# Ledger of designs, part 30: VHH binders against Protein EXORDIUM-like 6 (EXL6)

Target 1, 305 residues: Protein EXORDIUM-like 6 (EXL6), of Arabidopsis thaliana (Mouse-ear cress) (q9m8t8)
Amino acid sequence: REPPSQIPNGTLDLSLLWYGQFTPTQKERVHDFIESLNFDAKEGLDPKVSAWWKVVESYQERFEVKDIYRQKKSNRTVAPRIKVKVVRSYVDEKMKYGKELTMGNGEKLVETAIGNMSKVVPVVLLSAQVRAHGVGFCDGTCQHNALAKIKGQKEPRRYIMVSNPEVECPGECAWPFHTADKGPRGMTYQPASGEVGADALVIQLATGLADLATNPDLTKSLFKSETTPYNDDVKKNHESSSMYIVDPATKCTRVFGSGAFPGFTGRIRVDPITGGAFNSHGINHLKFLIPSIWDPKTKSCWTPM
Short names: E, the ipSAE of ESMFold2; O, the ipSAE of OpenDDE; V2, 0.75 times the mean of E and O plus 0.25 times the DockQ between their complexes.

## First folded at step 17 (VHH; framework vhh_8pnl_2)

Design f3 (from j5 with Y28W R108K; at its last look DockQ between E and O 0.94; V2 from the best seeds 0.81)
Fold by OpenDDE, look of step 17:
Structure f3 (fold): chain B 305 residues (1-305), chain A 122 residues (1-122)
Amino acid sequence: as target 1 above (305 residues)
Amino acid sequence: QGQLVESGGGLVQPGGSLRLSCADAGRWFSRYVMAWYRQAPGKERELVAWITQGGETNYADSVKGRFTISRDNAKSTLYLQMNSLKPEDTAMYYCAAGYEFYLYSPDKFDYWGQGTRVTVSA
C-alpha cells in the first residue's frame, strides 16, 4: 500500500465499440492516439501528445491544490497520473440498431460497450454509415461526453460517443480538414494520416476524452477504493468554482495552436513529406493534430504549440 | 504485422491435459483481441475461446469449465490450458489475433497461426 501521502495513479479503461464499418487507418489511428497519451519517451519529439494529456491530468491537481490550500497552505501535491488503456474493442459491423440512431438506440450502444464491466468507460464510435442527429449530434456537437442510465446499475455511467466527422457535419466536425460550413473560410489542411475521417475522428475522441477526464465524476471511478483528492464539499461547489470548467476541450473548439481566430487554426505544423497538419507527436513519432484545452488560470485555450 | 506461431499440441489420453501456446512476434500484441479456434476433421472451424485486451475471457459451451484462455502481454503470448480432454476435442487448434472482435463475425481476425494438432485418443 503506497503511503497515505501518495495519491495513486488512476486508470482509465476504455471499452471501444465500433458501430459500423471503419477503415484500418481509422482504427489504427485511434489506437495509436490512445497509446500516445501515456507515451513519454525522452527520445520523442516535442510537443508531445503526452504533454497534452498531462494538462488534462493537471485538472486533478488544481482541485487538490485548492482543497489542500483550504486546509493547509504548505503541501504541493502532484496530480495523479491517468493511465489510459483499451480493455476491449468490439465491432458491430451489422449495425444492430440501424443506421439512424435514436436516443434510445444510442443508450443501447452504450450498454453494449459496457457489457458487464463496472469500471470501464464506454466509447462508442459511429461509422460513416450512421446518422446520429437523433442523438443530438451536429449543430456544434461532434462528440458526447455524457451520462447514461444503464439498466441494472444504480448510478449513471459516463460515456463518450463520437459521430463520424466526415459525414456528420464535416464542416464542423472535420475542420480543419474540411471546409467550414459556417464562419470565415480559412485554409484547409491535409490530415497527417492521409484520411480526413481518421484524423478528424481522433480530434473528436481527444476532445471527448479530455472532457471526460477533467470531470470530477471521473474521480470516483479512478479512486473508487482509495482516497479521492477531492473533498465532497468541493465536489458540490465545483460548478461554481473559477478553477474548474466543464468540458474544457469542447470550450476550445477549433483552436489547434497559438494565435487561433475564427477561420484560423493557430500555429500548427505541416509535415514536409506527407503534407499533413499536426501539433503534437505520439508513439513512434507519429504526428497528430489534437484539440486545445481551456486553462482556467490563464482563461485561455492551451495548445501544444 | 502479427506473426502467430502455435505450439504445445500432441497426443493425449482422455482425461489428460495440454497447454497450448501462441507466440506473437509483432509489436502490437497488447492491442489484440486473441482467440483460439479449432477444426476437427470433416467439421467447420469453431471458436473455442477468446480474450480481450483487458483480459475478459469467453468460452464456447463445449469447453467451458475445462479450458482456460490467458495471455501474457509481456511475453506476447497467448495460452490455452486444456484440462479433462475428450476425444471430441481432437482438432487442429489455431491462434487468431485481431485489433477488434466482431460481434457478428467472430471468425474475422486479422492474423492467424498455422495451427497445432491436438489428438485425444485412448
Scores: ipSAE 0.838, ipTM 0.930, lowest interface PAE 0.4, mean pLDDT 87
Fold by ESMFold2, look of step 17:
Structure f3 (fold): chain B 305 residues (1-305), chain A 122 residues (1-122)
Amino acid sequence: as target 1 above (305 residues)
Amino acid sequence: QGQLVESGGGLVQPGGSLRLSCADAGRWFSRYVMAWYRQAPGKERELVAWITQGGETNYADSVKGRFTISRDNAKSTLYLQMNSLKPEDTAMYYCAAGYEFYLYSPDKFDYWGQGTRVTVSA
């Protein structure tokens, strides 16, 4: 009996587990990016990281286009907002399971990130010291938005896993900050933070968050919807399809600006002081390079620039 | 470095209570995991309690059930409510803050206060 178009705002509580050795820059960069998602102010330079996040939030509305519920905080219909917060940030500096992870040990890291918290999204960050191929990184995969079976729980838990790619697969997962391994060799740029690993982690985390926030499993708890917006590609929704987007940031891998093509990022900017590449502004005038988002209306990538 | 300032220490009888405060003048308080440490004369500095950014609390066994750590992000202040105080709680109490809690190096914090003295004696 909720009024039509009444969808409450949600909160995405992240529990970070840093596995291995990370520099202060790598950790600060991730925290700064996460806070930049919530920076909903009119001041500051465009394009904004928060404007990018609003595109992600708008895909929730497209999930709900067949539903009668919309947020009515103003006289216009708007997508529900998702506030992103870090509620825990732990470091396993000794790497309890070693540098060579298995799928099983990867799931134990997710369990550690969850701890006793029932409503967090665990985010596992693997340092450059970790050989992450054993948990599915590299060879086309630079971040995970996946499900893990957790000991003592009836239902699997959604998680994000990212890996600092600067040692294991920089040409695949740190481009454009490193020469590409495959395809046209492409141009390279300097990271705005001064560290390849820090800015690559932001790209991967941004991709994972965008893909997670559009995932129907998550929306059940954020928006109190009793239906899932799966299309006919999934078992449960064969006849009751809706216009939802599967992994919209992953669909735009290596696209960072308008006019992108293999070997070219698209239109991005270079900071005249640091020489660092960026396509968005965050808190404290920080500059970030973040991925594009698939737009099903145009059948193309929406780009920050 | 940090601008952490502890207050609320003093002399108290066994069984009494004290509330310690730690104020941060900076603007990054909400990012921090925060902790209380103590150091008795001639002993090593030891972790008393820590609290995550989201408010999850953790305690040393020696204070569990007697001490309560809390934070007020709007006031940029960390608290330690100490009840049922014992003579062995006598120490210099330190506030600490950092972006992360290190599971195997719990004293690895970026910012430390100068401390506030707590004395429990008749």
Scores: ipSAE 0.700, ipTM 0.855, lowest interface PAE 0.8, mean pLDDT 82
ESMFold2 (binder alone), look of step 17: mean pLDDT 80; pTM 0.817

Design f4 (from j5 with T52N; at its last look DockQ between E and O 0.86; V2 from the best seeds 0.80)
Fold by OpenDDE, look of step 17:
Structure f4 (fold): chain B 305 residues (1-305), chain A 122 residues (1-122)
Amino acid sequence: as target 1 above (305 residues)
Amino acid sequence: QGQLVESGGGLVQPGGSLRLSCADAGRYFSRYVMAWYRQAPGKERELVAWINQGGETNYADSVKGRFTISRDNAKSTLYLQMNSLKPEDTAMYYCAAGYEFYLYSPDRFDYWGQGTRVTVSA
């Protein structure tokens, strides 16, 4: 048992459901990215994906600071760590519910991802064969961080659903690896992995994960057996607070580096060997292009670069 | 690319115990769903047990209550504790690893070991 003075680390257990057919690169890239979230090697190159995740973790600190300010008794000054782990990775290659998803079918996928696990975050990844307009994708939505009512469960479950960015509104969801459908036509970049569908998928997954992890409701799942660092009152007023926003990654869509503006990613790097665009490093020096996160203090989108 | 190497097989008497190990030399052991299969002489290969990344397990009915599948990610090793062994358990035991569990193709794995022989005889 960690001494009472230490904030326990939380664990985000992901249950992945791959709905449809995915390339090995797509699958590998997703796993690489997830492992990169908590990979903080000294020998690693900056900026790091883990540094980006620390910003996500810092949202907890912000909530706690607010509570400290209110209650004057909390000595907690550091946000607990959120370890992210894949605990399940299942594939529905037959696409049981078809290629055209309805809202109802989407919920069934979430149920499938959950199975009998009570503490997991289901992550439903949709393949290029799947169209998910019926679930509300496109028109500015490339991923869902939402709640689903699950049969037999009292409380709704948080889930992430990601449509295939390569085929489902690629001008929106695969940018900057695809020409934008709307707005200024900027430079199109190459993905570091060599596959647009892989790197764009990671961007959307990252967005969803960040949005999920910064949600106060996650605290309930992360600290079930521990004292929550969040006050219930803060949770209730979270949406109205100017200091805290929901879905901070979604708020900062299409920002990948400093100086970003419509049609321009901001300052990012290009690998001289692969030609791939990136703004962070993960495990084994892998290069990723990851989304930005809203910083309520600076009222700006934070990027690794 | 995973390299799976089984060990621990041998000759045991009925009622005896064995512990099989499967070592992975690769870097991605923690990403795998792991399984034990066995193939008896003249029979088809059959699933014995599987364990996913999170530690969920499933067993064939024939071994349920007698066998335990476990994994040590730090050691990149899969185990099969076999208790109360029966002559019917005589088989070549294979370790299998997959990145994903296929809902409709549960026998689909990406890597296989060479197997270790278990013989249960009086």
Scores: ipSAE 0.834, ipTM 0.924, lowest interface PAE 0.5, mean pLDDT 87
Fold by ESMFold2, look of step 17:
Structure f4 (fold): chain B 305 residues (1-305), chain A 122 residues (1-122)
Amino acid sequence: as target 1 above (305 residues)
Amino acid sequence: QGQLVESGGGLVQPGGSLRLSCADAGRYFSRYVMAWYRQAPGKERELVAWINQGGETNYADSVKGRFTISRDNAKSTLYLQMNSLKPEDTAMYYCAAGYEFYLYSPDRFDYWGQGTRVTVSA
């Protein structure tokens, strides 16, 4: 038998490594987004970032996930919570390996983010100064959610890597905040934070967290899917022809609201004060544009609005 | 952002103990990596210990085994338990905080307290 994918529960402790120089807005935006995942105050406005995260949490109790792998049904009536928090935040302000990264020194950054900790998810954030093509960005990929073999360890370690695409590939990885390089010209919008890079990093991190929490080992899909909802013949995932689905947030790339199609985000809102596009609310009444998540029951992207 | 306020300093005999506290009135205490620094007369400010968001700690060699850094996020307070005090521990002690630890500028912190004096008198 092929081993089933794990359904995550408990906590995700993040170890952040900021590689290069970031603005205060970029750093604060990422921290605010992470904190918003588990912020469910009654006074908050809908749609909530925490409601989006509850969709990710629901994968632990979804009948379709368990049926795909012939797993036992749970007697739970409410899905277990997944608490996400930052337990360490490092900055490599000197960019030890320079602005032009290779696959090898990309792996060393993951090792640095891990340090001596056995139970963290390393998250490497690459600044706009970094040319990340050598580690696989900007060629169909805007974030990594993967396993790395770490020297001296028996088991591979999972990691998330994101890159501020503001300089290197904004037309590929910063849409809708920048005109797309390929496909229909489409609509563009202003970032709610006022910085293209800050809001693009949030989209990439949100995608990586959702994909990790639903497919933590990247060895097996939790879902069977026929197609992705957004032009999958242009942007293929690593299992584009498989019955099994991998990375349910990545499968909904460029889908931000109901009715999305190539060149159109779907239905989203614009903040009347900042002019910024959003589809969810977080802490301190902050507004975020976050990705959709593939729902295998409906065979479509679950959208925040 | 709020200020860091140290307390708990004072005069103590060699071999004695003190507990320093650093309170923060800000709302983001749990996001901080925090540190204690000290400056003895005629010396530059030096790191004593730090504690990160997840509770990992690091100590200067001169205080290992004698000092314990800890934090209480519910009370927004950082602590330094100082045992087996020596005259060489006489200094002004400063609380420092920031959201990130800078790998190549380890003394870089965004917020500093005004200090509390510790005097270990034979």
Scores: ipSAE 0.718, ipTM 0.863, lowest interface PAE 0.7, mean pLDDT 81
ESMFold2 (binder alone), look of step 17: mean pLDDT 81; pTM 0.839

Design f5 (from j5 with R27F; at its last look DockQ between E and O 0.01; V2 from the best seeds 0.00; counts 0 for: pae O 13.8 > 2, placed apart)
Fold by ESMFold2, look of step 17:
Parts: C-alpha cells; structure tokens; sequence
Structure f5 (fold): chain B 305 residues (1-305), chain A 122 residues (1-122)
C-alpha cells in the first residue's frame, strides 16, 4: 500500500534556545538568515538565499525523492512554500547545565527549547564556551538534525542543534573560515559577517533546516534504510546526526559551489569591501555562505553557484 | 530600529479598566519579544508581562488574571489590557523590546519606551 505523505505542511515554527554567550552579530546573522529564506523580492542580486530554499521546497514534489521514500504522488505542479519563522527565542547566558554537555543535559536543552509547545522545531545554539564533544560535535559532526526522546511524549521529537566552533573545533567545523584539521587544507576565507562564529552558525543551521525540511517523518513500518535499524537508545541517537535517513545537505558537507573537491569550496565570491566569502544574497542585500544540497537524480550536489 | 511610544495611561477608579498601547516606529516589530514593565514611586522597576514573537504570554503573579498582554504585528503595536485595577497598580508603565528573552536576566531589553502614567484612585 502507498506510504503516507509526510512532507512539512508549509510552516516551520522555530523555537530557539541560545545556550551561553553570543555576540549581537551572531544573533542578528541567524535571524537575518532565517528571514532571508522566505524573502523573494524582485530586486536584489542573484543567487538568492530564497532561491536556495526553493530547491529545498521542491523536494516535496520531486518524483525522485518521493520514489525513494515511497510517498504518494500529488496533483501539484509547483511545490508548496515552506514558511520558516521564529516563534520564540530564549537565551540562557548562565548555562544552567554547565559548559560540558552530555547526552543527558543535551536532552534537557532540547526540552527547554520545546517548552509546552507541541508543534515547534526546537533549535539549540551552543556558544563557543560550551564543550560539546559529549553530544557528538567535533567528531565528524558539526550540527545535529536528529530525534530526541522527550519525557511525557510517546514519539521522539525532531530537533536541530548547532554550535559555534571557534574554540573547540574550528578546523573541523568552521572551514572554510579556518584551516582544516584533517584532509587537504585548502584555501581559507574570511566570513562575510566579519565573525567566524556567526557565519559558521549559519552554515550549520542552513544544513539542519534543509535536512529537516527534505526528510519527511515516516512510521517504522514504511521506512527502509541501508543503515542500521533505528535504535531507541538516546545515547546512540544523539551521538550521530543521522538516523538511517537521507540528509541531503549533510551529504554535501564542504561543498559551497560548482567544481568543489576536497580542500576547495567550489566557485564562490568574495565581497570586495569586507573580503568575506559568500555564495548567496538575503534580506537587506546581506551576503551568506550556505551549503549545497544533494540531488538524488544526478547523484551530485546542487550548488548555489 | 525600535522606537517605542506608549499611550493610554490616565486616572481610573478602583475596579476600572485601561488599555495601554506601545507603537513601534521600526521595521522589525515581528522579530521582537516584547514586555511591559512598571515602576511605582520609590520602587524598583518590575516586569508585568511579556509576549514572545509567536504570541506566547507570561505574567507576573500580581497581575495574572487581571491583565492581558497582546500584540498586533500588522499594526506594529503592543497592548496591555488592564482590568480590575487596584491602587497598587499605580505606576509609570514602560514597554520594552528585544530579539531574545534572557531567561535569567529578564530586564535585559535593547529598546525602552518613555512610559505612560497610570493612576488608580485611593
């Protein structure tokens, strides 16, 4: 029988929790990026962040994606728009659970971001003061798009967790704004915002949002994966950003433009005023460096440039 | 930008009602978490109520059930409906706005209005 259609219903309501200390630039950059996703103004320079987001939205109606996930075809010829908005933004500068994250207190941060809201996507942003190796950061992972088991809920909740990597692992998770720790070192670039942490957070958030919006929730009876079966063990789940599901932006890690290869971002631009690297434009003509998106038809990364 | 202007204060008898307004002249009203504070003569400024970007509301115990905070993003205006007013509600009322609510520093807001006076007869 046909699997249910589990595409996001046109709205992603984000509940942000800023854990630790962040600069005004880091906060403003994230808000500006989120607003840029749905800002489809006629004026402005290409490529646009909103055009990139339309590629993400297109996955709702792409036959190749629906075939992979065994989803029902629709009568639509144009993919529904996905409006992304911040409905709550909290700051915990006191770091109630400390600077050393474990799976246990990582779950408490997700619970705090959820609060009593049943239909939000919790987004936890960790400041540079937080050591996040205990939840899997800096060990092959620079952001989480994952499931957490929440007290009082039968089904796990989807969440995004990102971390400012400036202190703990800049060579792994702030590239191309820092020399890579592993693999070809390649050329480095300056962040368009002027702050490594701000632009690294945008890359990680963009990756998590794209992976979430393209990867519909399916029941266990309908889901088939080449990875190991989903494990309800919260430690295993939180130690990996993957849940035997497809993550199209994560599959394109370190690809930012056409012609990318290990050590080379691909074709991107440099702002002649700030010297900052970018591949897209958002609200107020702001410039962003955002990830590429895996295309299952071409088996390659779709690039902004 | 965040230029906040309060209005709607005045003199009211106990048990009466007032509706305060706070208009924002800036372009980013929908990004703000917003709050009402009050300061009685000789007292510290205290949080009355606050409202998230998505409309979730929170109240001080002293006003819960009597006051209602709300926002109209289309009009870029924050409201405080005050019912069952008491002499202890006499204060200067201020609106405040910022992009985030600080869980352990709740008076940390980037923008503040000039205030509007509410006086409840003794």
Amino acid sequence: as target 1 above (305 residues)
Amino acid sequence: QGQLVESGGGLVQPGGSLRLSCADAGFYFSRYVMAWYRQAPGKERELVAWITQGGETNYADSVKGRFTISRDNAKSTLYLQMNSLKPEDTAMYYCAAGYEFYLYSPDRFDYWGQGTRVTVSA
Scores: ipSAE 0.661, ipTM 0.840, lowest interface PAE 0.9, mean pLDDT 81
Fold by OpenDDE, look of step 17:
Structure f5 (fold): chain B 305 residues (1-305), chain A 122 residues (1-122)
Amino acid sequence: as target 1 above (305 residues)
Amino acid sequence: QGQLVESGGGLVQPGGSLRLSCADAGFYFSRYVMAWYRQAPGKERELVAWITQGGETNYADSVKGRFTISRDNAKSTLYLQMNSLKPEDTAMYYCAAGYEFYLYSPDRFDYWGQGTRVTVSA
C-alpha cells in the first residue's frame, strides 16, 4: 500500500493486437517506445520521450483535478503519473477477418484486443497487408482514438487503432519519412530505426496514446478507485472552455520541432551515424521521432525540441 | 458555422501598402489557426501566411519581410498587412480557418472566406 502521502498513479494497461504481419523491427520499436514513456533515467539524454509523456500527464492538472493531487508538502499541484504497460500482445498473422476491413470487422478487432480483460485499452495495429479505408482511415486520419461498443459490456471501451502508415496514405501518415502527397514538398528524413514503417507507426501510436491519455474520460477511469469527485459538471463546463482541446496530438499533426511550418518538421535532430531523424530519447538511448502535443496554456504545439 | 468575410482589397500601385481584414462571425475564432491564401489568375491557390491560436506566425518566402499576419481574438478578426506590394502579389486573397497546427494544404482548412481582390498595378 503506497503510503497515504503519495499521489496515486494511474496505470494504463495496453492490450496490443497485431493484425497481420509485422517485422521484428516494427514490434520492437513499438515496445521500446512504450517502455520509454515512463523511462526517466537521470543518465538519459535530453530530450526524453518521458518528458513528452509528462506533458500528456499534465493534462490531468488542467481538468481541475487539482484538488486531489495537491501534494500538501510543496503547495505544488503535481499531476499524477500515468504508467503505461503492455499487459497483452496478441498477433493475428492470418488476419481472421480478412485484409479489407469493414466497420464491423474493426469492432471485432477491438473485441479481440480486449479479450477477457476488463481494464485494458485495446490497441489495434494494422499491418501493411490490411486495407483500412473501410474503417475511416486516410484522408487525414492515420489513427483512431475512439469508443467502441463491446458486446456484453455496459460501457463503451476506448480503443486505439492505427493503420499502417507505410501503405495507407503514406504521404500523410508516414511523413516526414515519406514524401508528402499534398502541400509543400519538404525534406524527407530517414527513420532512426531504419524502417519507415516502424518509426511512422510509432508516430501514429504516440499520437493516439497522447490523445487517449488526455481524454477526461480516461482520467476518470484511471483513478476510479479513488473517490475523486470528478464533477461531471466539469465535463460540461470544460467542453465550453476555449482551453479544452480534444486530441491534442492530432491537433499538432506534422509538427516535430520548433519552428515548424508547412513542409518543414521544425527543428529536429539527425543521427550522424544512422542518418535517422529524431527529437527524443527513450530507453537505452534509443532515438525516436515523436509528435507534438497541443498546450492549451500557450495555445501552441509543444515539442521536445 | 462562422462565416469568414474578407475586406480591404483594392487597387494599389507597386510599392504601396494594403491591409486586409477577415472577420469571423463565429464565436470559435480563438480556437482556429488562421491563414491567408491567395490565388492569381491561372495559378493554384497558395499559402501566404498563417497564425496559430497562440500568435505564432509563418510566411511564404515570397512575402516574408513584406507581409504581416496578425489576429485580434477579441474582435474575431484576422489581418494581413501587406507592404511593398509587387505586381506578382496580384491575386484573390482568401481567409481560412482550421484546427490543425500544421496546415500544408487548403483542404485542411474548415472554413473559407469568399475572398478579396488585390490588384497591384502601375
Scores: ipSAE 0.000, ipTM 0.237, lowest interface PAE 13.8, mean pLDDT 82
ESMFold2 (binder alone), look of step 17: mean pLDDT 80; pTM 0.825

Design f6 (from j5 with R108Y; at its last look DockQ between E and O 0.75; V2 from the best seeds 0.74)
Fold by OpenDDE, look of step 17:
Structure f6 (fold): chain B 305 residues (1-305), chain A 122 residues (1-122)
Amino acid sequence: as target 1 above (305 residues)
Amino acid sequence: QGQLVESGGGLVQPGGSLRLSCADAGRYFSRYVMAWYRQAPGKERELVAWITQGGETNYADSVKGRFTISRDNAKSTLYLQMNSLKPEDTAMYYCAAGYEFYLYSPDYFDYWGQGTRVTVSA
């Protein structure tokens, strides 16, 4: 047991449901990315995916600071770590609920991803065969970080659902690896993995994970069994707060580097060998293009570059 | 690509115990759902037990309460503790690994070991 003065690290256990058929590259890329979140090797190249995740973790610190301000006695100055782990990986290749998802079917997928596990975050990944307009995708939505009512559970469960960015509104969801449907036509980049669907999927997953992990409700749940860094009396409505924002990654859509503007990703790198665009490094020196995160202090989108 | 190598099989008397191991030489052991299968002479291969990445387990009814499947991700090793062995447990035991658990095809795995023989005889 960590001494009472230390904030224990939390664990985000992901239960993945692959709905439909995915390429090996897509699957591998997702796993590589997830493992990169907590991969902080000294010999690694900067910037790191893990550094990006630290920014996500820092939202806890910000919340805690607010609490500290309210409660003069907290010596807590560092946000606890959030370890991310895949605890389940299920695939429904037959697509039990069909290729055209309804809201009801979407909820069933979330339920399936949860199974009998009480502490997991279900992540539903939709394949290229699936159309998810009925679940509210497209028109600016490429991933859902939301709550689902699950049968038999008292409290709604947070989940992530990601539509296939390559086929489901690719101009929105696969940018910058796909030509934008709207706005200035900027440069289209190559994915580092070689597959648009893989790298774009990672972008959307990253967005969803960041949004989920920065949610105070989730962070509270991560430490439910131990000392929580949060005051239970703190009102959940942080949307109007200048210090806290809901869905900080979603707020910073299409920003991948410094100096970004409509039609321009901002400063990103291109691998001279593969031609792939990236702004961070993960495990085994893998290169990723990951989204930006809103910084409420600077009131700007933070990027690794 | 996973390379699975089973060990620990042998001859035991009824009521005895064995512990099987399956070592993966690959880098992605922690990403796999793992399973043990067995095939008795003249019979079809059957699922014995499976374990998810997070340690969720399931067992065939025939081995429930006697067998325990476990994994050590740090050692990239899958285990099957077999207690109260019966002659009916005599089989070639196979280790299997998959990236995903197929909800409607539970017998589908991506990688298989060569097997280790377990013989239960008086």
Scores: ipSAE 0.801, ipTM 0.908, lowest interface PAE 0.6, mean pLDDT 86
Fold by ESMFold2, look of step 17:
Structure f6 (fold): chain B 305 residues (1-305), chain A 122 residues (1-122)
Amino acid sequence: as target 1 above (305 residues)
Amino acid sequence: QGQLVESGGGLVQPGGSLRLSCADAGRYFSRYVMAWYRQAPGKERELVAWITQGGETNYADSVKGRFTISRDNAKSTLYLQMNSLKPEDTAMYYCAAGYEFYLYSPDYFDYWGQGTRVTVSA
């Protein structure tokens, strides 16, 4: 068994590969979000993006996957910080593999994002003109957090892939900024950045980063759970069932605020000037709508609000 | 925000050294991919070296082993250390910056400096 190579010494170094054409807002928004993860100043408005990231950081206090709910805290009262940095950002503006990606070409994009860097997390961002069904988007998933087999490496590498959903599947992957294709109709909201594609990419990236950082080895489960969303209507046990958390941000899909249910985001705010929806604050007083993360200590989806 | 100012050019004999600096007056220096370009009289502008946000470097073959690109995020400054200078290195040298490096358009950067002249006397 080898230690995870992607979070050595409390740092998460990202190598971005932008595949296709993106607006300046989409690029700036992603950079602003990443920097906001590290923004822990006492001044500024709450809730902060960094408070959300602290829930992710709390997973570093693992004692045993089966018993995380039952173990006492360590002697530390604060989990170590995970600093997130962009160390490389490339654009493939010509879309070398075309607009119709296959799994094989998707892995080649991951190889390009890795380059010769042994300790980075590759992040591939697909533009709206890319049809990403061939790599697994738009069929129940709106971001991809997986392993790729990399030529010349013995062990597979963990990566994040996200896709701008504005054209291909906005009703599935751009909610709440677009009417949902499935489930009850609910209110839609405006993106805080003014661009659906920019804020949808942030939601997808936030989900992928949280799932990666809480389970960098793709361990099947990190935590016990008494209930999962896919088992709410199936109750087989009068007492709590032991069930491990897999992908704790994905587990909380479509939950953005307290009191969420199908068709309702939960409680979030709307900026009275821009009309944009948000639940957190980042650098430069920017407002973000970010997903929830399962918190095993409370046995619920942790929301900024 | 992306205002770039080069300095450090001048006249030098073959085999000599110069160090170019490029200062950024903006606040987003650490987000930039940065590069040095040069343009000799009557020739097309060409890439000399570039450096990623994390410090990964790339060099044109003609300068490998002689030139070193580096950055200091605390000082918001990009450097080019030029050693073993040759007459063919005579050119205007330009600093360039952007948030991303375009793989198939290496001359595209959002911000460019005014240039600094380097002359290597034959």
Scores: ipSAE 0.683, ipTM 0.851, lowest interface PAE 0.9, mean pLDDT 81
ESMFold2 (binder alone), look of step 17: mean pLDDT 82; pTM 0.841

